# VH-VL binders against q9fi13: the designs that were tried, part 12

Target 1, 266 residues: q9fi13
Amino acid sequence: ASLSPEVSPLLRAAHHTVDNYVKSGMIIGLGSGEASDFAIRYLGQQLGSGSLHNVVGVPMSARSASEAAKYGIPLEYYRDGVQIDFAFHDADAVEENTLIAVIGRRRSSQEDDYILKQKSIVKVADEAVFMIKEEQYKAGLEGSIPVLVQSLNWLAIAEEIDDLYLGDAEVWRRASVENEGPLGGDFPIVTSDGHNILDVIFTTPIRSLADLATSLDKIDGVVDHGLIIKTRCTVVIAEETVVRSVTLQTSALEGGVRTYGQTLQK
Key: E = the ipSAE of ESMFold2; O = the ipSAE of OpenDDE; V2 = 0.75 times the mean of E and O plus 0.25 times the DockQ between their complexes.

## First folded at step 22 (VH-VL; framework fv_lerdelimumab)

Design V12 (at its last look DockQ between E and O 0.82; V2 from the best seeds 0.77)
Fold by OpenDDE, look of step 22:
Structure V12 (fold): chain C 266 residues (1-266), chain A 122 residues (1-122), chain B 109 residues (1-109)
Amino acid sequence: as target 1 above (266 residues)
Amino acid sequence: EVQLVESGGGVVQPGRSLRLSCAASGFTFSSYGMHWVRQAPGKGLEWVAVISYDGSKKYYADSVKGRFTISRDNSKNTLYLQMDSLRAEDTAVYYCARQEPYTWGYGYFDYWGQGTLVTVSS
Amino acid sequence: SSELTQDPAVSVALGQTVRITCQGDSLRSYYASWYQQKPGQAPVLVIYGQNHRPSGIPDRFSGSSSGNTASLTITGAQAEDEADYYCNSYDSSGNHLYVFGGGTKLTVL
């Protein structure tokens, strides 16, 4: 069974996500990104039509909050202890097999402030879905890994990271203005919590995102990073004529042998 | 609010050409497949053509294949239908329609323009 | 070539139930969508997929499918429901990828 290739793959992924995972009565983490915009819109339409009822959204960003409001989705803002049944979010990349997601790659300056919130909401949710394109699902991922660091010692931390991945990655402090060089210029991005963001840009395939996450967590001054390890996670992959779902089971992570299931949807 | 507005219709002689436009607003135009559907006076709906969201794929009804060309400019949020070698049987109201995906199928037309009338007569 | 066939006209008394049926080989593989068209107006989507209504469509409209048929049902027909109704489906084997039925004129008595 094939889906219509005339529409955007991410739009299809969004519909797939809502139709397969959202149920009436749920509290839902509302992700941020192109696919999430579509999902939020579609969710609002389903509520309006009566196909769904009594759904509350917890936005992961100002963007998602705005979209949700636009389409009449009731909102509850994230706070400690909030119960979330399900969350969807755009990932920048997902590691094949492990389903570790990369988020926080530079999209807009506004998104930078929400990396931690996004991680928190995804982690606290009972179940989560990452929506991606086919090319974003890979073994041996390349590209940038965002790392949030203490601003006071950002340079020392950056040097430590640079030394750790010498030859494999470059470290750039994220700037508010483009093309400011690796130091981030005179106006580096500072989150509302007072953190800088270092982009660790891998030019070689990353062998293990899990190992990378572990290593980053050990560095003094690192607050967090853009890697999300989530149990009960599904990756919805938008392909040309199908939407593919890959699910990670909790038991697989605990046992050290990660197994996943794949389902092709009509 | 999603809006589709057709334009370019009019009266033309057989063998002539006409170009229709459909201006889209209120949604991410570049993510949606767009269709032309026509309706002859007092007749039913007839599918004419589809163009993919990125313009890479185009398909036509046999009745217009080789004569009509569907295109789009995503930067202008506009859909086009170039109609060449027009015939009397091409006389119809022409609608542009947006294709919404369906999780378990090929989708449906959730929004339509009000249409533009094309009359081909000698 | 595959076609979708509809009865050209049906009637229903005010407040009664009417079913409009669409038949074609493509319906074995794909869901139908249904469109309402009133005189001088553009078509409006009323049903898609497995009995899904878009926002703004009254709940008296419902859809079903069986074998090579799809049906639109109006339970408790209102005067404003008088219109032409068209089914649509995807069909890669025909002359039209997105084929419409011939339409059914519904009269509310």
Scores: ipSAE 0.905, ipTM 0.949, lowest interface PAE 0.5, mean pLDDT 93
Fold by ESMFold2, look of step 22:
Structure V12 (fold): chain C 266 residues (1-266), chain A 122 residues (1-122), chain B 109 residues (1-109)
Amino acid sequence: as target 1 above (266 residues)
Amino acid sequence: EVQLVESGGGVVQPGRSLRLSCAASGFTFSSYGMHWVRQAPGKGLEWVAVISYDGSKKYYADSVKGRFTISRDNSKNTLYLQMDSLRAEDTAVYYCARQEPYTWGYGYFDYWGQGTLVTVSS
Amino acid sequence: SSELTQDPAVSVALGQTVRITCQGDSLRSYYASWYQQKPGQAPVLVIYGQNHRPSGIPDRFSGSSSGNTASLTITGAQAEDEADYYCNSYDSSGNHLYVFGGGTKLTVL
């Protein structure tokens, strides 16, 4: 018994996410990306039909806000002290078993200013869902990890990161235009907080995203990065014929031992 | 605003061919399953065919298997139905329909085109 | 076994409640969806799943299912509800994966 394979996996994942995790009365962090666009559309339809009511969205980006406005979702913008019951977001990749998510890989220069906001909203939400393609759920992830750095000393910071991962990664300063070389050309990205973005591009499998996050956090001048460690999260994996979910839970057992459980859902 | 517009209908003799088109707009066409549904004059709705979002899977009603071919061009947001070896009983209005998924089932047809009339007569 | 059976016609007095039924073995396993069609127009989805309405469909439309039967209920029928109504279901056992019922002509008196 399979769900209809005639629609795309990400569209099915978006419907699954709204249907299983959104409830009337919630304040919901609205993610950015293809699956998030589908989820926002579907959420708006559920509000318009009356199947859901009293839902307020907190957009993670201009893209999220635009989609929500298009489909009539009432918005509140992120601020200190906002309570967010649930958030969904497109991750670029998720590490198997740990469910550490990668966000903020280069898609367009317009999204560069939202990496910290996306991470902040996901982290403050009570629960979160990352929606990903099946291929991006694995151990030994490769590719870019965005790192936000102080602009003043970006080159020294880039050299320190390069030394840590010599032979495994290249460090590029993200530019406003594509293909401007590792120094970022004439117009490197500067976020609204005054930060450059360094793309740490791994060409060999990353053994542990947790260790990578720890190493990056120790570097003076690193502000933050695109690795999200969230203890109350689920990864909704868009497979060809089904939607699969993996939940990271901490369970206390008698005797005080904490364990993680993964729940595979159809 | 979701729109589906069929074209290519007309009068044709038995044994001949027609190709129908359905132009889609207002949604991410390449993510949805697309269907053809027909209705003979004065009769009910009859499901004809489905094509998956990426075109990799196609299924047909027994009444049209081997004669009709469903296809899509996602770069042009267009669905097609190639109808060969047409018979008098293929006379119908042909609708294209979008399949919205349903988490607990096989989905439903949430948007339909206006239909295009195919008449097969000698 | 692979067909969906509907009464060909039903009538309702203006403002009264009517049920349109659809029967078939596939309805033991899969929810029906319901479509309204007025003369010269394309079908319009009015109910899907257990009892979900698309945006823009009036609250007077509802759906239910029990056993091998799905029902469309119109509470407080209005003149504009006069139309043909079709059920549709998935049927993996048949030669037609997305089977329509024969349709019910609703007359509002």
Scores: ipSAE 0.600, ipTM 0.837, lowest interface PAE 2.0, mean pLDDT 88
ESMFold2 (binder alone), look of step 22: mean pLDDT 91; pTM 0.938

## First folded at step 23 (VH-VL; framework fv_lerdelimumab)

Design B24 (at its last look DockQ between E and O 0.55; V2 from the best seeds 0.69)
Fold by OpenDDE, look of step 23:
Structure B24 (fold): chain C 266 residues (1-266), chain A 122 residues (1-122), chain B 109 residues (1-109)
Amino acid sequence: as target 1 above (266 residues)
Amino acid sequence: EVQLVESGGGVVQPGRSLRLSCAASGFTFSSYGMHWVRQAPGKGLEWVAVISYDGSKKYYADSVKGRFTISRDNSKNTLYLQMDSLRAEDTAVYYCARQEPFTWGFGYFDYWGQGTLVTVSS
Amino acid sequence: SSELTQDPAVSVALGQTVRITCQGDSLRSYYASWYQQKPGQAPVLVIYGQNNRPSGIPDRFSGSSSGNTASLTITGAQAEDEADYYCNSYDSSGNHLYVFGGGTKLTVL
């Protein structure tokens, strides 16, 4: 049976995520984004109704923390050594088959400070879910990949990246004001950790996000990037009348045979 | 807090038109499907119409098809019901209701307005 | 079009258990939702899915389904539970049609 098309796909994805993966007693990484807002709300409602109990949230952003507080979800702040049972998060894009997620594409300046935290929480979680729309799940992804770099040598790093992907991508330093050009104008974004963000904007399909991640990691001065590789990962894809789940088994990313589980849910 | 407030009800003669409004607040209106449900005096609930979150899809009960038009303005967080060619049997309290999705099927109505009375009489 | 049928009226003694049943072909494929309506008030969701209660709904309310039936059970009926109860489900036979049962008037004795 098809799902109701009357509501937002991401809203449906959020409900699907909570209903299928959240259990009482869990410590949950609370993602950031539209779908995560819905998930947090729904989670709070389930706790209020008694359908779930003894759930603690670890927010990935100020946005998620605020939303969780609004709906009465107990919070624990992320710290080293924290045990997280499950995490959900909005992805900007997900590579088909590998389920590598892209996060940190420019949405708001407030989210820029949380890219690293989001990655950390997703990675430390025993299991993670990315929520996306159908059009965000693709082979040969295009668009921007955010790269966090040391601010002192940002230009040199940018040049190196530009040279590396010449003809395939443009490198723009993220600015606080839109359309300031590739150098980011007079007011570049500086994270709380003192990093600049370079948007590597691909105008051709990326062959492999895994290779891209590896390449970026080798560049001196690159702190991190917006690519998340998670072994125990499910992508919840909201389609028009179906929510589809694609699961990557742990063995697949560790160099084993990639097996994919697909489940169509009503 | 989620709130739905209907307005536009009143007394109207058969064959005339009336437009109802439902003002929504306390949630992301543009993400939710919205419904009209009516209840004739002393009778049960009757589903009337639904509009998708983006307004792209509309469905109607057979009893009102061709006469009623559901619409929405997401910028104003408002749901509308244009009622044309009104009949005596259209006399009812009209409720707007929000649809909450359900993982295992179609959604349910988790929030309702207080309703607005429409009376069609000669 | 699929119809949902309910008993028009049922009674329960204070503190006792009552079950209100909804029957229809659509219930074979879709879950029902249940709504409580008190005189002069708007309907209130009390049960959805198999057995989900919204926040604020007492735990004495529960839901179940079997075959082409869905049931709302009140365990330990209270005076304030006196109301009309409607079931709702989706009918896929035509357009996206959400169909209500005829309603059950519950009297608490």
Scores: ipSAE 0.833, ipTM 0.907, lowest interface PAE 0.6, mean pLDDT 92
Fold by ESMFold2, look of step 23:
Structure B24 (fold): chain C 266 residues (1-266), chain A 122 residues (1-122), chain B 109 residues (1-109)
Amino acid sequence: as target 1 above (266 residues)
Amino acid sequence: EVQLVESGGGVVQPGRSLRLSCAASGFTFSSYGMHWVRQAPGKGLEWVAVISYDGSKKYYADSVKGRFTISRDNSKNTLYLQMDSLRAEDTAVYYCARQEPFTWGFGYFDYWGQGTLVTVSS
Amino acid sequence: SSELTQDPAVSVALGQTVRITCQGDSLRSYYASWYQQKPGQAPVLVIYGQNNRPSGIPDRFSGSSSGNTASLTITGAQAEDEADYYCNSYDSSGNHLYVFGGGTKLTVL
């Protein structure tokens, strides 16, 4: 029957990710989020026991750095030219079949500064894993797509996006506090690079994340967005009873958690 | 770091009830399976019960089924064992234990509490 | 056996190698984990899966399994290794989902 059904799916997905993708000697991009926290903790345990050695972490956020330090993972800071063998990260959603990931939906002032860094580290890594819950892996995604924009003309950019997706999405300027309305209130988020974040909130299914990314990239004043297109990636899907892995070359159940007896002779 | 602290043990008469608590800290309690394991004086360890991370699945050893109820309150990071219709044979130290998953198996008990003694006698 | 069977006691001379065994039908299908318990203390995990060692457990501890038998091996036994050792595994056959062996008292001579 189920392997470790008493623990949460994301905890199982985190163990699966470290056990199947991390090797001694790697430089690892360390993601941010609940599953990444579990993966960082477990990686630290494997280093402490000697089961893994010579692993160096490159944190995607202050949260990732703090978690890694807590569990004794040696760190290197991200900079241009850093070699990253593998990266893991929590995604907010992943589009079926294309494996395009959505990041940056988390509302925390501390994490808002790291959307670009997270995307950059995932893109430069040789391989990447996104860890998600089962309900976040589907076609026809809805909800927020974060878009980083130039602060000086943010309203014009927001109106252009709104016109493009009228009837399908609302455009909100992200605020430091909840319930501040679409303009972001008195204290809108301004990243350390001087950008505002526009949340493009789809209330109808998004037909294609690839087309959405292309449309956003064409808008003057859009700096970047929370859609990640990565050709060498795997999505580790935390299902109720199994951990499923999907890559772009295959979409079948790709050897998530093996049954207990698969490695023992019957 | 990870801490598990049991409480609620004591001396009770046969047929009475007792409720044990296990306070958890230092980890995301709501993601882990939690177990009760007991040890009668001078005897070995005996698995008693498990509750899943969200409380939706509960399983019991045959020796306690129908008499004991495992539960959890994830908002308080607390595991419980309600023990009804106690028998002399239930006399034991009761440990709570955290289940760490294993990619290729059903997991293992990586952290244990100190235990709380339950004595069932007249 | 229908449960997990361990010898009640074994002895080893200081610095020598000892194996503690655990036998049961469930071990053909499921890995064992191993727990050390010193008098008056809670159990401590020493080996999980087939041969995984938690951080802080000396590398003189190792595990193995074959057929219906799991083994805990201590090479170069130390005085502090004197304890009770329990194996644990999964077994759905009798509504006992997690089963402990009877325990082995290790004496270091």
Scores: ipSAE 0.636, ipTM 0.850, lowest interface PAE 1.8, mean pLDDT 88
ESMFold2 (binder alone), look of step 23: mean pLDDT 90; pTM 0.935

